# VH-VL binders against Exosome complex component rrp40 (rrp40): the designs that were tried, part 41

Target 1, 240 residues: Exosome complex component rrp40 (rrp40), of Schizosaccharomyces pombe (o13903)
Amino acid sequence: MAEVEEKGLLSYYFPGERIPDSIISQDGSIRLGPGLVFQKKDREEEIVVSKAGRLHQTGKNAMLIDSRTKRYIPATNDQVIGQIISRFAEGYRVDIGSAHIAQLNALAFENVTRKSRPNLNVGSLVYARVSLADRDMEPELECFDATTGKAAGYGELKNGYMITGLSLSHCRKLILPKNTLLQTLGSYIPFEIAVGMNGRVWVNSENLSTTVLICTAIRNCEFMSDEEQIKYCKDLIKKL
Short names: E, the ipSAE of ESMFold2; O, the ipSAE of OpenDDE; V2, 0.75 times the mean of E and O plus 0.25 times the DockQ between their complexes.

## First folded at step 20 (VH-VL; framework fv_solitomab_arm2)

Design x6 (from w1 with heavy chain Y50W, light chain S30D S93D; at its last look DockQ between E and O 0.10; V2 from the best seeds 0.00; counts 0 for: pae E 13.1 > 2, placed apart)
Fold by OpenDDE, look of step 20:
Parts: sequence; C-alpha cells; structure tokens
Structure x6 (fold): chain C 240 residues (1-240), chain A 120 residues (1-120), chain B 106 residues (1-106)
Amino acid sequence: as target 1 above (240 residues)
Amino acid sequence: DVQLVQSGAEVKKPGASVKVSCKASGYTFTSYYMHWVRQAPGQGLEWIGWINPSGGYTDYADSVKGRFTITTDKSTSTAYMELSSLRSEDTATYYCARKYIGSGQYFDYWGQGTTVTVSS
Amino acid sequence: DIVLTQSPATLSLSPGERATLSCRASQSVDYMNWYQQKPGKAPKRWIYDASYRATGVPARFSGSGSGTDYSLTINSLEAEDAATYYCQQYSSDPLTFGGGTKVEIK
C-alpha cells in the first residue's frame, strides 16, 4: 500500500472533499476502499472523501483513505513538529497530528522574502509555532519566535528521527530546563532535540545507533523516577 | 452557490486612492486565498496580489508594491484592495479571484470586476 | 519571472474548423491553466492542470502539454467559442498569465 503522490505530493483529504481528477486514473474503472464514496453532482460522477486521512493506492485503480491519526488540539504559541504533506504556491500544508491540517505560509520565516523563502519538500519535518488556533479555521504555523521575530530554533528539521505518539504530559516534562533524562543522555552522547507539544519529538545525533538509543530511552522512561531513569540510561549506553 | 460580488466602478484623479471590495458567499471564506488580478483596457490579465485566509500574510506584484494593500474582514467574508498614489496606468478592471489552499493552482471563481479609471 | 507566450495573437476561423492555441513558457512549469474571457465579462476557468475541463466546458475543448509547451484545442468551433483565451502558471512566483489568444468566428 503506497501513498498517492501528485507531482511528489502526499494527499491528505477531509470529509466532503473531492478527489482531484488528476489523481484518478483516466482509463476507466476505479475501486473505492474505506473513506471514499461515489457521488453524482450535476450528472457528473465524482469521488468524495467520507473520512479524514491520507490517500493511499492499494492496487491497480484502487484507493482508500487512511485515517489512523492521534488527535492533538492546537493551542496558540504551542511549539509543534509537523510534516509537510503538500505544497501549494503560497506555502505548505502541514500534518501536526490535529483534526485539521495546518497551514504554513512560505513567508512565515525570519527575514524571508518571495525570493528567499525556504523550499521545503513533501515529507520534510518542521519545527514551528502555532500562531493561530481557531475552531473555525485551519491552524496556522510560523517558524519564528512571536516576540523577537527570530528563528529561535524553528524551521526545517533535517536528518534525525521523529518519535510519534508520546503523551502530551511526557512532552511537557521533556521541555523543562532540568530534565533528568535528557541531561543524563547528554552527558554521554551529544545530540539535538526538538520537543513538540503535539506528542512528537525529533532527535538527531552522530549516527543512527545513538539516535535510536536516545529515542528508545525517551519512549521508555515516561513513568520512571529520576533514579530509575539514570540507571536505565546507564545500562542502555553500555549496550553501544 | 459560490459568489464573489465586487463594489461599483470608480473614477479617480492621479494621486488619489481607491478601495475596492469583494464580498464572498456560498463557501467557507477562510479556506481560500483571495487573489487580485487587473486588466487594462484592451490588454491581458495581470496578477497584482494575494492574501491568505487569516489575513496575516500578503504578497504584491512589483508593479504595485508599496502602493497596494489587500485586507480581509472575516466577519463579513469580504476582501478589500486599496491602491494609493494612483497613476493613469492603473486604469483597469480589477478582479478578485479565489484559490484553494492545496491541489490546483488555479482560480475557480472570479468577481464580476470593478472598473477603476484614473484621469485628470 | 516565467513568461508565457501565446500564439497566435488572433485566430480567425469558420464554424466547424479545428483551432489550436499554443502557450509556451520561458521555463518548465508543473501545470498550466486556461481561462476563457468574453468581452465585458470576467474570466472563467476553462482548462486546469493542463488537460482537465472545468465543469460546463464542452467536450470539444481539450488541453495538452508538459514542461514548457502547452496547447488548447477546439475540435469543432462553434460561434459561442468566440473569446480570448489566457494561459496561466503558478509553478513559481509570481503568478503569470499569457498575453492571450483571441478566437474569432467568421
């Protein structure tokens, strides 16, 4: 099963949206899986999404919507890790694990102009701040600090590994200045980390093995005491 | 039905300002970018700017940069364009046009146009 | 800026004839859109993403092309097809239009 790409774009749809003709085979029959339905409008048949999710190609002329997402409720000024799911002329659509796809305008970066805007690819990860969270609008993101206007760590996350499905409480603990787990790990292994309030954490280190080790520690230490975390990390590092 | 209804024709002197409105209906206003395109008499189409759904971001063509401002009022689902320091070459029919955020980089609905005449 | 050059500037044909309108881009574009405009009216989306007809567009209209070369074809012209057709790209900033091809029916 593969995600449907349009010119390298990943397709995410919401209920009621029409599947673009450009994505649909022109040679005749199509089989619709979960999340897709045929509708007739003005004597024309169209394929409409019934569940929010990503469009997947499951076979020859067969498609479905994959709606396996955890819900995050965006809040203004939350730092989040998002994945670029599509590009349009003015910016990007970003999956931040919420009910709605977020928008990141191409001009929402430090000192950016039309000519100097970042060129992000589908699948790229971004560390961003929620600038707008309204129930009547799609969330909006910015890749700069609201007060200073500086990048302040926001922007594209290159390389590394993203952990998904963390509890929001765990993420809140990780962003504290004196986090025992991260301090302990950092004393043995240099690494970079971005913590999103949307249950996502990005880690990058010297090599894949150390990155995986750090990610494993982050996943497993959520309910451990400080002493337990220290011991666990020490034991884990010995395996390197 | 989707509709974009623009304000009426304007006649202005050089150096003056003009503000044109575009009222949207029949769709979720905040799900689309609003673009403005102008057409001088007997000439082709020229893109002049856009505003994002929230109204927080805009971009303008170089030909009007510094004199052109696009705004929105979400409560009334209305987009506005204002052009200051008007010149004779600004004489044109101005159109608002919506563009979806996502697939398809086209304008699917247009306003009826507003004729702006700049003459001494 | 991407410059779109349309040719011919004017096309005068009789009903029933085939019309081919060309749009050439100064650099490669991902998609091309076409708009139909009649005198005193706003443009209407006509062909989008190079080859798809907008709702209500007759089957006699077709679009094709890729890269830098695109075309709109009217297989059998009718009187109602008299209009100016504009191509448009938004693959890169800024958005640009072609100069238009005016189709006249004799």
Scores: ipSAE 0.887, ipTM 0.944, lowest interface PAE 0.5, mean pLDDT 92
Fold by ESMFold2, look of step 20:
Structure x6 (fold): chain C 240 residues (1-240), chain A 120 residues (1-120), chain B 106 residues (1-106)
Amino acid sequence: as target 1 above (240 residues)
Amino acid sequence: DVQLVQSGAEVKKPGASVKVSCKASGYTFTSYYMHWVRQAPGQGLEWIGWINPSGGYTDYADSVKGRFTITTDKSTSTAYMELSSLRSEDTATYYCARKYIGSGQYFDYWGQGTTVTVSS
Amino acid sequence: DIVLTQSPATLSLSPGERATLSCRASQSVDYMNWYQQKPGKAPKRWIYDASYRATGVPARFSGSGSGTDYSLTINSLEAEDAATYYCQQYSSDPLTFGGGTKVEIK
């Protein structure tokens, strides 16, 4: 099966493996993130992997090993955040971080008509529900609530910022109606949030710098107590 | 399992109309386009058109002279194709097919076919 | 419209022989699919996205190609493989079919 290549390098490497020169840009100095080291071999310098994980290119001359990226295992009725990687007249291929690319039919939206059809381009983010999860089939997605048929917040996620790699436990805490972090932040600043069981969280607020700060707070607070979260939020808000 | 069951064979005279049904089961009917394809005896496959069952929007091959009408009934999960002003050249087997929109953009399930014979 | 030209129109071979069916597109396509059709039956999905076998398709079938040139190969022909094979593309509307290759067993 052919896939559209993401910006990051989706190859898995083990400690001791060499990164081929064909992957490395020769323009300027290269910045190595976690999991990569320079090593001299027979009068030549090479980049070798120091911990297991996926190689990601984070810029033209920047790379790291992402040891925390895990496959999402689709489950029916999970909400997920996906990125459109291909579009056709009748629907979309969507990356949700699973072994198979997911499918989203253009008709799988509330009140589909010519005037209200989704306009999702390659690279757009979508909030969707898994309608079919099977080991041997591509997952299927729908952008409406199965019971009511209403959009219920599903659909295109415009603007904002997405973070990835959050644990399922963390995501479950974030969707609770009385989540301490989100309630505390929300009392000071307005924002929108979508939480995917695939370890993806999307946030949008009035400007990007505030949005990034909220995303940072979400990422940093996983193991904090309620009291620690409240203090952290108050300290963070002072930086605004 | 996904299943598409079509109505039975039809024998018609030139100038008459025919309406073929295709009842879908095993999936959310309004989430997939339904296509119609015909095949004249001993010949290849000819695409006719498609319908969006949710909104009722349709499109047809340019080679079709405006004699085809594709409709649906959401309450029974049934698609219909009507062909008016029948000509002897319309003698064919007519298939409904569900379009898979992912990799390949192919017809993953087909009806069993409905033969339509036009003769005087 | 994208015209798909299949060749040969008819392919007559003995059991155990290697069959190669060609499908040439008038312009580059992103996806090519193949269907098997036996007389009196609906077409059946066979190969999708150029090279993937549908469930239940024997391992002796393989697909290959890209751009404008695609093929379906049967490595060791068996009597049950006698059928007409159609290629189909869809990069945008309208989707189109090839004229078919009829495979016969001598």
Scores: ipSAE 0.000, ipTM 0.451, lowest interface PAE 13.1, mean pLDDT 81
ESMFold2 (binder alone), look of step 20: mean pLDDT 91; pTM 0.921

## First folded at step 22 (VH-VL; framework fv_solitomab_arm2)

Design y1 (from w1 with heavy chain S54R; at its last look DockQ between E and O 0.36; V2 from the best seeds 0.00; counts 0 for: pae E 3.7 > 2)
Fold by ESMFold2, look of step 22:
Structure y1 (fold): chain C 240 residues (1-240), chain A 120 residues (1-120), chain B 106 residues (1-106)
Amino acid sequence: as target 1 above (240 residues)
Amino acid sequence: DVQLVQSGAEVKKPGASVKVSCKASGYTFTSYYMHWVRQAPGQGLEWIGYINPRGGYTDYADSVKGRFTITTDKSTSTAYMELSSLRSEDTATYYCARKYIGSGQYFDYWGQGTTVTVSS
Amino acid sequence: DIVLTQSPATLSLSPGERATLSCRASQSVSYMNWYQQKPGKAPKRWIYDASYRATGVPARFSGSGSGTDYSLTINSLEAEDAATYYCQQYSSSPLTFGGGTKVEIK
């Protein structure tokens, strides 16, 4: 089940990957757009990705790689929010919005054994730390603090709601312990938050309506001063 | 070209230890998991465990846990499997096999195999 | 643990005949591979991800299946195809192999 969904329509591919025949129509010639090439390998033709991006089907038998997707550039020790794309014997492939899909080892959790390792499903969100960053290879993630080995809030993010596309500058401000926006909201509403340096923020609270309201506040207050943020939050709370 | 060259055949007595090497060439060693698989004479394939040479993570099959140790030496691009407290049922051919850390969930290259015979 | 059951254990056919090797998993798997092994030799990657031929594998080989039921088909057997074929799942730890199907050419 995961192969077609992982490598199917709109899946993210890296240079050198083969496009599965299951995506290709049996009854037509194939037109390749940018980012895809035919390659003859051992007397067999295959379609190979030539630049990183998401596979986009532009017609019945027409496809291309959409490389215009914004990219997060992994840096060691960054906190990130990722989405599980596939599960395999050694662990998970995780989308973090970078050029390469990241790897999360099944043992990269606090106090893990084979019998007690987390069982993350495709589509689940995970809060992790970039343990190895390399522009030429898939980055690696860990769900524990590098110094203590403790989970420290890393791991599966259950329930809640995630927003994306936040600037690095905004995320850096959100992670600060005395962030004006979060302190103001927190004085009225109990909630959990995870901030990824990959422009992703996850929020969980008592109900979906409140959670979405908090996420909207975070997005809308990006360019406000501290005073404007406080006033905006107070006005927003009155609508509850 | 990619090559995995394993150390030579060994004959051991019960209770001894054996260390099998798998020297890799023709690729970036740290971009691949290294797995070990064994095959008793006339029988099928049995997975032993793996190592991620970048992060050092290892995992082992329950049937062999506690007696196998998988390690690597990045400077020589060599993976090792050490099996302690040898038993007669450990008589097998031991293979190393690599798997790209990225996409593609299969072993693409195998070593030639190392026969380990355990007999009194 | 995911158990892979291959059938038949041995398949004896004449050159030119069609061979079908079956592999059934005890539960659904996402990644099924096939390896060819000749006596005294290491296994070789043959079919990966259910249906993709490895480099150098003749077009007469094809793989199919999903979920729990997988097969390897050789459309016109040749003498060089005599070998044992193992299926292998890569979906969960521990990695497991089927018991093998030995293909013999009469």
Scores: ipSAE 0.361, ipTM 0.721, lowest interface PAE 3.7, mean pLDDT 85
Fold by OpenDDE, look of step 22:
Structure y1 (fold): chain C 240 residues (1-240), chain A 120 residues (1-120), chain B 106 residues (1-106)
Amino acid sequence: as target 1 above (240 residues)
Amino acid sequence: DVQLVQSGAEVKKPGASVKVSCKASGYTFTSYYMHWVRQAPGQGLEWIGYINPRGGYTDYADSVKGRFTITTDKSTSTAYMELSSLRSEDTATYYCARKYIGSGQYFDYWGQGTTVTVSS
Amino acid sequence: DIVLTQSPATLSLSPGERATLSCRASQSVSYMNWYQQKPGKAPKRWIYDASYRATGVPARFSGSGSGTDYSLTINSLEAEDAATYYCQQYSSSPLTFGGGTKVEIK
């Protein structure tokens, strides 16, 4: 199988800047999300940035500019949830909500070889660890535990939904071994969860309704006491 | 201007080791993958391996895997390739080459080459 | 591994003639690059993404192709075009080169 060639060099765009054709899918219709517009220059149509922010590819033919002001600052050994935004021969460019687009080498997985390397698509989600963080460079990611070399839950996140824009403090609370909210929810609904230190949480459960319910609870319970969380969850589950 | 300057020619015996260097200048060293390509006398080009200078990730051709090691020194913007357990078949001119980071996946700059001769 | 087969191995032509170099891949590739190499010198990027000329490459050079079949054409050969041309792919790991076509000018 042919690898997808890397598209794009810039992770952050300013208004008026053109999105290079090289990062745009050549097949099918392009869907422009917020922060992107079609403009005509010299009788040629081009995609131009209308808002400052990071370019996100949400699908094969879908792009938007994320203008969120709160940016995650990568730190070594942080677990993060990233979205694949481009592929190059050696690996992937990954949006982790930081100023710079992260890199994930195709071999940065447990027991992987050139032939057995994961084949991630643009738009895929990945749970990864920040292996290298420098303010002046793109961060690097790895999909294995630094100590054991095992996957330890890192890797592609298939299915499910990703919550974005969570506070770092909330994420920190969610990763604690004893989390009232998650324990309460888990007692009613089996689910999988990945918590990123970059304000992103991934949830997967049996069906869409339960997944959405869990995501809603996670988003809404940040400032609730344990008692309030329990009550809220119980009430929410009754709606199922 | 981007430049890749390699170390001088080497003559070694079978089983010996040699380390070739490639000093990069004129660009941000950690922003580009550095590849190594060799060419035996009168033969074509053969890809040997690469390194990401940023994190140090490497990959090697099967023909050299386990024998060749690619490293970098960020402080000096230099890539190295250590050739161990040398064989006569390793006699070649070795090139370092910068891989373009955009579309095309091509080498945009090459070193001048380092000739390694393995002879008994 | 993707095998690139170049043909002919050697091409001997007179100045002003048209040269067509072929590169066939064992499987479909997303792009093809070409390098020019003169004796005793490092290769130079020549054609990239199948059809784009690198900076400084004369207009008489052109590239075309898709899938498994690619070609480099020199519309009117000049003496300075004498070199070996290599095709290269990196659509799939590992990166591979063709065997090269040596262009000789009579």
Scores: ipSAE 0.757, ipTM 0.888, lowest interface PAE 0.7, mean pLDDT 91
ESMFold2 (binder alone), look of step 22: mean pLDDT 92; pTM 0.938

Design y2 (from w1 with heavy chain S54R Q105Y; at its last look DockQ between E and O 0.32; V2 from the best seeds 0.00; counts 0 for: pae E 2.6 > 2)
Fold by OpenDDE, look of step 22:
Structure y2 (fold): chain C 240 residues (1-240), chain A 120 residues (1-120), chain B 106 residues (1-106)
Amino acid sequence: as target 1 above (240 residues)
Amino acid sequence: DVQLVQSGAEVKKPGASVKVSCKASGYTFTSYYMHWVRQAPGQGLEWIGYINPRGGYTDYADSVKGRFTITTDKSTSTAYMELSSLRSEDTATYYCARKYIGSGYYFDYWGQGTTVTVSS
Amino acid sequence: DIVLTQSPATLSLSPGERATLSCRASQSVSYMNWYQQKPGKAPKRWIYDASYRATGVPARFSGSGSGTDYSLTINSLEAEDAATYYCQQYSSSPLTFGGGTKVEIK
């Protein structure tokens, strides 16, 4: 299955959106897979999205909307790591691993103006706070602290690597002020970390090897005691 | 059917304030941005601002920034624009127009317009 | 800001003639939309994403263009086509409109 790109961007669609004719092959009958329906409006037939997701072409004349199963349920004030999946005039659509794609307004940054708004690209990572969470709506994100209005670490995550698929419980442990694993690792290797409540963690360090090592440790130490974590980290660092 | 119904015409003096409303119906109010566009007599269209009804984020044209305020009431599916510190140059027909967040950079439905006249 | 320049400002033609309206952007835009406005009425979406007709728009209308140059064409003018047509971009903030082309039918 090939994702259909519109003007160089991967196309994510929401229910009710029309698939542009330019994307639809005019050769033969179109087969609609899941997430797509024919709709007649004013005696004209159009293809409309019925489920949120990415448009895939499965054949010459076959298309579907790919909706990934998501585990994270957005909650207000959760810090999350998201990936920019598309741009629109007012901001960005962000994958945060939830059922719905989140929205991030271009002005949802500290001291930002229309002229100074961040220019995020598709694929960019962002550390953000869930500002609005509703089961029936796309969540909204902000890249500043709700109380102070300061960036407070929120914003684009440049470089580094993102770990995905972590348990939410593990993420909750990682954000504690005294985390044995992170303290141990930090005593050997300087690094930056962003922990999302959506099972994602971003790490950046001096080089790729150290970053990978840290990521490996984070992934593997979830069920280890403090003593085990320390030992594991020490042994892992010896491999550098 | 989608409808955007705006409040009636207003006549104000320079320096005064006026609040224009745009009541939306026939669609999910929070699924669309509400934009405002004005048109001075015999002139073209000028974008002046928008609001996201969900989170309340707004942006304004430089020509009205600091003077105009856009708000929404979700319970009534109504968008408002308050025009303060009115100037003669603000004399125009004001339109609300909805824009979807997804694909499309266009306004698909417009209000009927509200004429605001600023005269001494 | 992206400036959209429409030409001509006024176009006076007879029924059945072909009309071509131009919209030039000061910078490249990804999408261009056209609105039809009749006197005393609100604008109506007419052409969107450069070349797609809105619902209810007659087939005699077409849009084309890319980058900085866009056009709206009416293949055979009818009396009801008398209106002002505006191009609009939102590829970059702020959203901007062209100055409009007034189409008059002789």
Scores: ipSAE 0.522, ipTM 0.800, lowest interface PAE 1.1, mean pLDDT 91
Fold by ESMFold2, look of step 22:
Structure y2 (fold): chain C 240 residues (1-240), chain A 120 residues (1-120), chain B 106 residues (1-106)
Amino acid sequence: as target 1 above (240 residues)
Amino acid sequence: DVQLVQSGAEVKKPGASVKVSCKASGYTFTSYYMHWVRQAPGQGLEWIGYINPRGGYTDYADSVKGRFTITTDKSTSTAYMELSSLRSEDTATYYCARKYIGSGYYFDYWGQGTTVTVSS
Amino acid sequence: DIVLTQSPATLSLSPGERATLSCRASQSVSYMNWYQQKPGKAPKRWIYDASYRATGVPARFSGSGSGTDYSLTINSLEAEDAATYYCQQYSSSPLTFGGGTKVEIK
């Protein structure tokens, strides 16, 4: 008889369940997002689920439970951030928060050949464009600009930190040229950012603490005026 | 009631081209990748390429790359393979086989096969 | 490329005997399948994902294995089981098949 399969990333968890050690790095600090807590049990520390939902890896040693994310409805040419669920010969199945899991062909990258194709693992984050939207079937993704064929920032998102659950209106404001929040933060801190129309934002900077600070600012500023955003950013920078 | 019905046997001379059809019925054509697998007489199975009929992506085995093309006609739910500059080692039975675009990593239905003979 | 080596090349057994077919991969694979092919016919899906029987496959067939070592077992061989069985990996491109094991009835 085959052994019972254990749950992994992107599996659904219920409150009280323990996160398997196999998906937790033992090196470095572990950062827990919403839906996860540390619990002492029998003189050892465990990570347990506090809200029902799907487990996401938001960085190398960062996780959260996605329990209250509105379903993303794919639209052609949307930029999205996805997480690799499985790899097979033709490519990848990718979670983008939609009703159906998306498909990303192994050749859907700039200048790729069978020998030089990216090697994306389960749990990796990708920045992609919806090439085929479908309400009742799996959408398709591409990691290149439809017009130029260039990567244009699409592809694997290495390191960094992802936040989820942002509204579409918030994400659209974040991609505007001259976004007040991002301009203000960028004048103090170098960072890179990817904004998905599926309510996901990825940030990478010099270290995780600064990256999380930037992500918190992004989440907290949705309804602030430009003046409030500038003041908030300056106050946050003082805390560094 | 899934069926994959392939065109009839072909006899060709070296240097010619061959085009084989695979007509699908009983399912949504664009929900499945179509693969081609060949089998030389008395030998095993060799994968040679595939097409995603929705997105149009193709990939081919090195043994036939540059000479092999897979296309589809969605209106007739038909996949085609075309192999040019035929050589004697291309003598084989050519099968189409489908794979669901979602999970499930296997071929669940195969065509009956099309024998292509290349001889002088 | 992942090379699949099947052994033995030919199994000649009497009805009622137990047949064991082996498939060894050159590197670890996640998706191993088995196809049955009778002479002059297309292959048929037989065992998928190492151990699951396709619809209509008799219970005397079972599959097992993981990583690099896989097997297909026929308990109490019957005349209709005479065929060639191919293993196939779906983990990496190019897709590859084993060389086949021909099962014959004496």
Scores: ipSAE 0.459, ipTM 0.779, lowest interface PAE 2.6, mean pLDDT 87
ESMFold2 (binder alone), look of step 22: mean pLDDT 94; pTM 0.948

